# VH-VL binders against Counting factor-associated protein A (cfaA), part 34

Target 1, 212 residues: Counting factor-associated protein A (cfaA), of Dictyostelium discoideum (Social amoeba) (q54z64)
Amino acid sequence: QFISIQKYDFSGNCKNSSDSASSFEASSESAAICMQNDLLSGIVTNEGVCLIFNEVPTTFIISTKGDYIVRSIYDINDNNCQGGIIENKAIEIDECFVECADDYHGSTYLFSTETSLNYPSNTFMEISYNGECDGQWKTSFNYLQYYIVNKCNVAHEIETHTFSVGCNSTSSWVSEYAGEVCTVEPTVTTSYPIVDNCGDLDNSNFIDYCNI
Key: E = the ipSAE of ESMFold2; O = the ipSAE of OpenDDE; V2 = 0.75 times the mean of E and O plus 0.25 times the DockQ between their complexes.

## First folded at step 23 (VH-VL; framework fv_libivirumab)

Design s1 (from r1 with light chain L97T; at its last read DockQ between E and O 0.74; V2 from the best seeds 0.78)
Fold by ESMFold2, look of step 23:
Structure s1 (fold): chain C 212 residues (1-212), chain A 124 residues (1-124), chain B 112 residues (1-112)
Amino acid sequence: as target 1 above (212 residues)
Amino acid sequence: QVQLVESGGGVVRPGRSLRLSCAASGFTFSSYGINWVRQAPGKGLEWVAIISYDGSYTYYRDSVKGRFTISRDDSKNTLYLQMNSLRTEDTAVYYCARGYSTIFHLRYKGMDVWGLGTTVTVSS
Amino acid sequence: DIVMTQSPLSLSVTPGEPASISCRSSQSLKYDWGYRYLDWYLQKPGHSPQLLIYLGSNRASGVPDRFSGSGSGTEYTLKISRVEAEDVGVYYCMQATQTPYTFGQGTKLEIK
């Protein structure tokens, strides 16, 4: 019913990989490899929802038999996924995928399906709406995106800064760090108000949730 | 009507000070980060400074650090730029512009509202 | 600092014809989860800048669909499918991935 995409800390090696996504063999060992690293962030989406994944408008649908996920890719300026599909890709469920930026840098994802809505504790979440924004988001949302608070994320995949996300009942913030590790003092921290109702910001159709 | 209006520009000698104001109306000022952006005569746009929605975080381009101070007074819906130790290279039209600096894409809309600009001339 | 380089710096276009403006960054603007914090602004003669495109390809409110943005990594393009007289002005790309935020040099669009 729901598609979960979890992004884990990258510690792999891309030396023999192409620009296309790499996958591990289908096995419980493959999922265990992702899960040896820290979970950093994720997306939980309903089927057929238009969202941005890896720079391009994308929809995800669970296959008829439930044994894989279909990623449909749209034109880069088709931000509502209303045009024609450019490409379909099959994604293995419960397998680790690596998206490489260069020989030693990339992103590690785990795709899964769930019959009930699940998301980790200790997260800052932003929830996109497609329906009425009445505070009961769990039944009417498009997708949600979460960051585990105080985890170090890579901002850019090559020669980039890192960042961490925090929140409390009134604010969220992003702290940015020089280099590839969140080591000492952030170089920049920026804060934002928690948006707990649609319309709290001009033209907003999302809410924030600090799940601490 | 969503609006930003700058004021406080003028002609000053190098080493002196000016304070620019940016009056906001038609939106919830206290929920937004605000930028200053400047444009020297006949030149392109140059980002100057940003202040977070609650005033807790401010950042400046290197050439103005220690000389300029961005601040806000939410009770007056007004953004300020205090400009001290002015130099001839600070001569520009100064714009205020509403917008977040963020990785949270649902919140990000670029700098979607700009003021009309106020002119600062620093000449010897 | 991230340097933004526009090409061309000036162009003249016959009304009704397409126009294309390129913007190159000194490092990748691909951010976490693939979002691209690259915006396009138009400054019409005698006016303040106005937002056209944000996040690489999203049209700002009220911007006609003849404007489109594309690109990834270090290379970005603004396209106008059919130039109109009201499109005259200077176009700027801007990155918002890290401070200081930086603009390209500007591209002046004129009608032939």
Scores: ipSAE 0.749, ipTM 0.879, lowest interface PAE 1.1, mean pLDDT 86
Fold by OpenDDE, last read:
Structure s1 (fold): chain C 212 residues (1-212), chain A 124 residues (1-124), chain B 112 residues (1-112)
Amino acid sequence: as target 1 above (212 residues)
Amino acid sequence: QVQLVESGGGVVRPGRSLRLSCAASGFTFSSYGINWVRQAPGKGLEWVAIISYDGSYTYYRDSVKGRFTISRDDSKNTLYLQMNSLRTEDTAVYYCARGYSTIFHLRYKGMDVWGLGTTVTVSS
Amino acid sequence: DIVMTQSPLSLSVTPGEPASISCRSSQSLKYDWGYRYLDWYLQKPGHSPQLLIYLGSNRASGVPDRFSGSGSGTEYTLKISRVEAEDVGVYYCMQATQTPYTFGQGTKLEIK
């Protein structure tokens, strides 16, 4: 099984209190609430893979009965998730969660489980391998991260810096904007080559995929 | 044996021009973004400019905009910095450094390769 | 521009003792899903800068494990568990979240 984490556009469900600065709470029991907003990006990962989630090294595993996901939080300096678990949190499947930066800014996440590897169309994707990179990514799959092409993402928590991702058969690019929306001319754009095979870059163990 | 080697530094009067070069070897040059970073005598590091892997995008610090031009020739594995209208405050050791700045965390490895630097002195 | 502020600007350390350098950014360096684009560089006397830490806490290739990076938001720290003579030089933090990329003032580390 795979764990899918979808990041949706934030609709402003943070509490208007001084304690809102570092909250990760369920906003709704219905996935439909998340889906009212645009899907921006996502991660599909094997269980137990060490990921950086909101600055914190984290692993996700599915409960024995498959009814929830366990998030294990590690020390902030334990980038490989090899030390002790600091905290375990249960995450309800198909429920919307909000990570708040302040009273008015945050991110919305939807957690789900999948029996097969799946990702949406119109995406730029980075696919991480586990162990040796020999081109057999389906057998050595670690995790993938995708961005919906041309969607507006928040770079910084307070939404003063946004970005959009695009790609074609040879390149990907990131356009960055000063502001809360990606409706003006970008202040910065940077292009990157599509990495077709592992090792195309020094010490690279990933490939890119433009799914247009 | 990844390596960057700068050249073209020298002593010039204000208002003059210099062209710096950065020769790359030991890696696929055309796959990387490259930076220029400078260091005035006895001072800290200061980012100057960056060029994307395909040269489609370039960006500069404000103090050099309109005067400096970063470019690349992938057929020669060489990065350039054309410096026009030089000022005394441009006096520094100039380093080229490999590295992207990107949201693609799997790709980002910092400025992991630096040249030895070339000295530019602008004085009357 | 993002302003990077290091402290202290200089420190003298006895070999074998730990060292700690702080770096503060004028804006949060948390980016998107939570990666922190904060690098640490060391410039040894008479040499070019070299990368020590990238993305806040990832040690660059060949960097001894006595070096570690930590932090979040606007506060970051470079730690050396046991300072050695070869660690003498100027340490710089750098944000890579947006252009212009900006460095801290530098912290000069000397041996007592």
Scores: ipSAE 0.862, ipTM 0.936, lowest interface PAE 0.6, mean pLDDT 92
ESMFold2 (binder alone), look of step 23: mean pLDDT 90; pTM 0.941
OpenDDE, look of step 23: ipSAE 0.692; ipTM 0.899
ESMFold2, fold request of step 24: ipSAE 0.714, 0.732, 0.675; ipTM 0.866, 0.869, 0.856
ESMFold2 (binder alone), fold request of step 24: mean pLDDT 90, 91, 91; pTM 0.939, 0.943, 0.943
OpenDDE, fold request of step 24: ipSAE 0.717, 0.856, 0.857; ipTM 0.898, 0.934, 0.936
ESMFold2, last read: ipSAE 0.701, 0.675, 0.734; ipTM 0.861, 0.853, 0.870
ESMFold2 (binder alone), last read: mean pLDDT 91, 91, 91; pTM 0.944, 0.944, 0.946
OpenDDE, last read: ipSAE 0.854, 0.853; ipTM 0.933, 0.935

Design s2 (from k1 with heavy chain P105H; at its last fold request DockQ between E and O 0.57; V2 from the best seeds 0.71)
Fold by ESMFold2, look of step 23:
Structure s2 (fold): chain C 212 residues (1-212), chain A 124 residues (1-124), chain B 112 residues (1-112)
Amino acid sequence: as target 1 above (212 residues)
Amino acid sequence: QVQLVESGGGVVRPGRSLRLSCAASGFTFSSYGINWVRQAPGKGLEWVAIISYDGSNTDYRDSVKGRFTISRDDSKNTLYLQMNSLRTEDTAVYYCARGYSTIFHLRYKGMDVWGLGTTVTVSS
Amino acid sequence: DIVMTQSPLSLSVTPGEPASISCRSSQSLKYDWGYRYLDWYLQKPGHSPQLLIYLGSNRASGVPDRFSGSGSGTEYTLKISRVEAEDVGVYYCMQALQTPYTFGQGTKLEIK
């Protein structure tokens, strides 16, 4: 099985009257809605794979009963998740929730499980994988991260910057905007080649894929 | 062996021009953006300019904008920095360095390859 | 321009002891999905700079595991768990969030 993490346009409310979002009576997450048309980007990962989620080394495992996902958080210096777990968090499957940056800003997520590898069309993807450089990444991939092409994303941390991702068979690009909307001219557009990077200088394997 | 080698440094008077070259070998040059970074005598590192893998995006630090031009010739695996209207404050060792910022985290590995540097001295 | 401020600017360490260098940015270096665009470089005497850490905490290829990076938002730290003689040089943090890329002032590490 696979774990799918989908990120949506921010919805809900991060403003609590007296308690944090982690309190027993936090109400901000109850208004969160994950509409399919609001999907921006996501990750699909195998269980137990070490990846960076919200800046810290993290693994995800589906609970023994299959009714929730366990996020295990590792020390920031434990880049391969081989040390001790600092904290475990239970994440409800198929329930939309908000992770807040401040009272007015956050990210809306949906965690799900899949029996088959599944990812949206019209995406630019980067796939982390192990093993041989023979192009058969699906049997050895660790995780993949994707962006829906031509969707407007908001950079977090109270920045009023937005960006969109595009791609074709030879290139990907990121267009950045100085405001909250991607309908004006971009400040800059930066392009990148579509590559299969295997056995390279930093021993990191990944494949780019424009899934259109 | 992945390598960058700068050349073209020298001693010139203020107001003159120099052209720096950075020869790349051991990697697919056309897949990478490249930077120029400089270091004045006894001072810290200072980013100068960048060019994207296909040459479609360039940017410069404000103090050299309009005077310096970064370019690339992929048929020669060579990066260039044309430096016009040189000033004494442009005196530095100039490094080329491979890598440019992206939101695609698997692709971004910092400036992971640096040249040995070439010295530019601007003095009367 | 994003201003990067390092502390301390000079550090003298007995071999085998730990060292810690701080870097503060004038604005957050976090971006989408929480990635942190802060890199660390070492320039050994007489050498060009070399990458140590990228994206806040990832060790570059060939960098020993005694080097580690941490931090978030506007404050970042490079730690060396046991300083060796080969670690002598000047350490720079750099923000890679946006051009112009900017370096800290450098921290000179010496053996005591």
Scores: ipSAE 0.730, ipTM 0.867, lowest interface PAE 1.2, mean pLDDT 86
Fold by OpenDDE, fold request of step 24:
Structure s2 (fold): chain C 212 residues (1-212), chain A 124 residues (1-124), chain B 112 residues (1-112)
Amino acid sequence: as target 1 above (212 residues)
Amino acid sequence: QVQLVESGGGVVRPGRSLRLSCAASGFTFSSYGINWVRQAPGKGLEWVAIISYDGSNTDYRDSVKGRFTISRDDSKNTLYLQMNSLRTEDTAVYYCARGYSTIFHLRYKGMDVWGLGTTVTVSS
Amino acid sequence: DIVMTQSPLSLSVTPGEPASISCRSSQSLKYDWGYRYLDWYLQKPGHSPQLLIYLGSNRASGVPDRFSGSGSGTEYTLKISRVEAEDVGVYYCMQALQTPYTFGQGTKLEIK
């Protein structure tokens, strides 16, 4: 089974949250509420894979009955999840979660489980391997992370910073904007080569895929 | 085997021009973004410029904008820094360094390869 | 521009003892999904800079495990568990969040 974490654009507020910063709370709203906003990015991961989720090293495991996900939180500096578990939290499947950056900014997340690999179209994705790549990433991978192309992402951690991701068969790029929207010309655009094979870059254990 | 080698440094008067080169070997040069970083005598490190892997994107520190031009020739595995209208404050050891930042975290490995540096002295 | 501030600017350490260097940024270095774009570099006397830590806590290839990076937001720390003579040099933190990339002032580490 796979765990899917979808990051949606934020349309709420955090003024009345228990913690105006770095809060991660379940929303009383259904998954449909999250889906009313634009999907921005996401992760599809195998169980037990160490991920950085909201700056915190984390693993996700599906409960034995498959009715919820267990999030194990590690020390913030333990990027490899090799130390002890600091906290375990239960995450309801198909429920919206809100993470607040400040009183007015945040992100919404939707957690789901799938028996088969599924990812959105019109995406740029990186596929991570735990070890050697075998060229069959659809059947053997660690996790993948994707960005919906040409969507405006607000970097809540950076003042007045927005960015969008694009790609083609040879390149990916990130366009950064000075404002709170991606409606003007980017201030900076950085292009990157598509990594077709593991090892194309020194010690690279990932590949890129432009799903356009 | 992976290395960068800078050249082209020298002593010039203010207002003159120099062109620095950075020769790459031991890796696929055309797959990497490359930086210029300089260090004035007895001072710290200062980022100067960056060029993307395909040369389509460049960026500079404000103090060198309009005067310096970063470029690359992948057929020669060489990075360049054209330095015009040189000033005394441009005096430094100039390093080329492989790597550039990205939200694609799997790709980012810091500036993991540095050259030995080439010295530029601007004095009247 | 993001301002990077290191402390202390110099320290003298007895071999075998630990060392700690602080780096503060004028704004958070957290990026999307929470990766922290803070690097540590070491420049040994008469040599070019070399990468020690990237993304806050990842040790570069070939770097001894006595080096470790930690921190979040605007506060970061480089630790050396047991300082050795070969660790002498100037340490720099660098934010890689956005251009212009900016370095701290540097911290000179000497052996007592």
Scores: ipSAE 0.855, ipTM 0.936, lowest interface PAE 0.6, mean pLDDT 92
ESMFold2 (binder alone), look of step 23: mean pLDDT 91; pTM 0.945
OpenDDE, look of step 23: ipSAE 0.521; ipTM 0.854
ESMFold2, fold request of step 24: ipSAE 0.654, 0.621, 0.557; ipTM 0.849, 0.838, 0.817
ESMFold2 (binder alone), fold request of step 24: mean pLDDT 91, 91, 91; pTM 0.943, 0.943, 0.944
OpenDDE, fold request of step 24: ipSAE 0.821, 0.855; ipTM 0.927, 0.937

Design s3 (from q2 with heavy chain T58E, light chain Q98R; at its last read DockQ between E and O 0.67; V2 from the best seeds 0.77)
Fold by OpenDDE, last read:
Structure s3 (fold): chain C 212 residues (1-212), chain A 124 residues (1-124), chain B 112 residues (1-112)
Amino acid sequence: as target 1 above (212 residues)
Amino acid sequence: QVQLVESGGGVVRPGRSLRLSCAASGFTFSSYGINWVRQAPGKGLEWVAIISYDGSNEYYRDSVKGRFTISRDDSKNTLYLQMNSLRTEDTAVYYCARGYSTIFHLRYKGMDVWGLGTTVTVSS
Amino acid sequence: DIVMTQSPLSLSVTPGEPASISCRSSQSLKYDWGYRYLDWYLQKPGHSPQLLIYLGSNRASGVPDRFSGSGSGTEYTLKISRVEAEDVGVYYCMQALRTPYTFGQGTKLEIK
């Protein structure tokens, strides 16, 4: 099975946590909403893969009964998830939830499980493979990350920095904006070639896929 | 085998122009963004400019905008830096270095290949 | 522009002992899902700069495992578990979050 992590446009409310004024938590007054039209990006991963999730090294595994996801949080400096687990958290499957950056900003997520890899339509994808680039590299799927093309993403929840991703058969591009919302004209646009095969870049074991 | 080799440095007077070249070999040049980074004598590193793989995007530090132009000729596997209206503060060793900056973290590998540098001296 | 501040600016280390260099950014270097666009470079005397660490914690090809990068937000650290004579040089952190890319002042590492 695969774990699907979807990131949506922020729709929740945040407040100071009861533990500390410097920490924030989702308010219980308003539940987060994850509408399909608000989907921005996502990750599809094998279980146990070390990922950066909201800046924190993390692994995800499906519970034995398959009714929730176990999020294992590692030390912020353990970017390879090689040390001890700091905390385990249960994530409800198919339930929208919020991670708060401050009392006004955060991110909205939805976790689900999939039996087969599904490449979302209208997306640009990076697909990571395990092992070295060889004749069998395509059988070593690790994880993929995708962006819905032409959606306005937040580069940082607190900083005024947004971006959008586009692609075609030969290139991808990122348009960045200085505002809280993507404006008509980006401050910076950068293009990149589509990586079609393992090894197209030195020591690379990933490919790009534009699915539009 | 992967290599970048800078050339074109020299001694010039303020207000003059100079064109630097960076010859690439051992890798698919056309697949990479390339940077210019300079280092004044006894000073630290300073990013100067970057050009995308297809040359469609160019970005510069403010102090060189309007004076410097980064370009590339993929048929020759060569990167260029046209430096006009040179100033004394432009005196430095100029390095070319391959590498993208990108949100696509699987692609980003830092500036992993550097040339040996070419020296530019601007003095009256 | 993002300002990068390194500390210390110089350090002298006995071979075999550990070393630590700090790098602070004026803005968070976290991007989107949380990857940190902070690189570490080493320039040995009389040589070109070379990449040590990218994205905060990934060792570049050929870099010994005695080098490690850590940090988040605006605070980052380069550690050398056991300093060797060949580690002498100037270390630079660089933010690659946005142009203009900016380097720290550099940290000169010498052997006692």
Scores: ipSAE 0.872, ipTM 0.943, lowest interface PAE 0.6, mean pLDDT 93
Fold by ESMFold2, look of step 23:
Structure s3 (fold): chain C 212 residues (1-212), chain A 124 residues (1-124), chain B 112 residues (1-112)
Amino acid sequence: as target 1 above (212 residues)
Amino acid sequence: QVQLVESGGGVVRPGRSLRLSCAASGFTFSSYGINWVRQAPGKGLEWVAIISYDGSNEYYRDSVKGRFTISRDDSKNTLYLQMNSLRTEDTAVYYCARGYSTIFHLRYKGMDVWGLGTTVTVSS
Amino acid sequence: DIVMTQSPLSLSVTPGEPASISCRSSQSLKYDWGYRYLDWYLQKPGHSPQLLIYLGSNRASGVPDRFSGSGSGTEYTLKISRVEAEDVGVYYCMQALRTPYTFGQGTKLEIK
């Protein structure tokens, strides 16, 4: 099975009266709904793969009964998830939640499990290999991360900056905008090659896929 | 072996021009963005310019914009910096450095390869 | 432009002792999915810069594990758990979030 992590457009209020906050207060009731079909990007990962989630090395596994996902958090310097686990968090399957950065900023996520590999159409994807390369990304990957093409994203903590992702058969690009929506003209656009073979970049551990 | 080698530095008077070259070997040059970074005598590092892998995007620090032009010739595996209207404050060691930032984190590994630098001295 | 401020600007360390260098940015260096666009470089005397740490905490190839990076948002730290003679040089932080990329002023590390 695979673990799917979907990131949606954030709306709501992260502030709440609390005397024991660790990071930030829990999301509002309205932010618990991921049904607006406002998906921006996501990750599909195998169990136990070490990846960065919300700044820290993390692994995800499905519980033994299959009723929740366990996020194991590692020390910030444990980039291979080989040290001791600092914290485990249980994540409800198919329930929206918010990870708050401060009172007014955060990210809305939906975690699910899937028996077959599934990802949306109209995406640019980067697929991670665990140091191995067989040329068949669907059968040997660690995780993949995707962006919906031509969707407007708000930068994590910079609401006055937005960006969109595009791609074609030879290139991907990121366009940045000076406003809260991705309007007529980007202020900066940066392009990158499509890496579709393991030897395309020196010491590469990923493959690109423009799924249009 | 992955390598970058700068050349073309020298001593020139203010208002003159120089063209720096950065020869790449041991990697697929046409797949990477490349930077110029400089260091004035006794001073810290200062980013100058970047060119994307296909040459479609060029960005410069404000103090050199309109005077310096970054370019690449993939058939020769060479990066260039054309420096016009040179000023005394452009005096520095100039390095080329491989890598450019992206939200695609699997691709970004910092500026992981640097040349040895070439010295530009602008004096009257 | 994002301003990067290092402290201290110079540091004398007894061999075998730890060292810590701070870097502050004028705005958050966190971006999408929580990646932190802060890199650390070392310039040894008479050499070109070399990458030590990228994306806040990742060691570049060949960098020993006595070097570690930490921090978030606008505050970042490079730590050396046991300073060795070969660690002498100038350390720079750099933000890689947006052009123009900007470096801190540098921290000169010497053995005392």
Scores: ipSAE 0.754, ipTM 0.874, lowest interface PAE 1.1, mean pLDDT 85
ESMFold2 (binder alone), look of step 23: mean pLDDT 91; pTM 0.947
OpenDDE, look of step 23: ipSAE 0.726; ipTM 0.893
ESMFold2, fold request of step 24: ipSAE 0.735, 0.648, 0.668; ipTM 0.873, 0.846, 0.850
ESMFold2 (binder alone), fold request of step 24: mean pLDDT 91, 91, 91; pTM 0.942, 0.945, 0.944
OpenDDE, fold request of step 24: ipSAE 0.843, 0.851, 0.869; ipTM 0.929, 0.937, 0.941
ESMFold2, last read: ipSAE 0.613, 0.652, 0.746; ipTM 0.834, 0.851, 0.877
ESMFold2 (binder alone), last read: mean pLDDT 91, 91, 91; pTM 0.944, 0.945, 0.941
OpenDDE, last read: ipSAE 0.867, 0.858; ipTM 0.939, 0.936

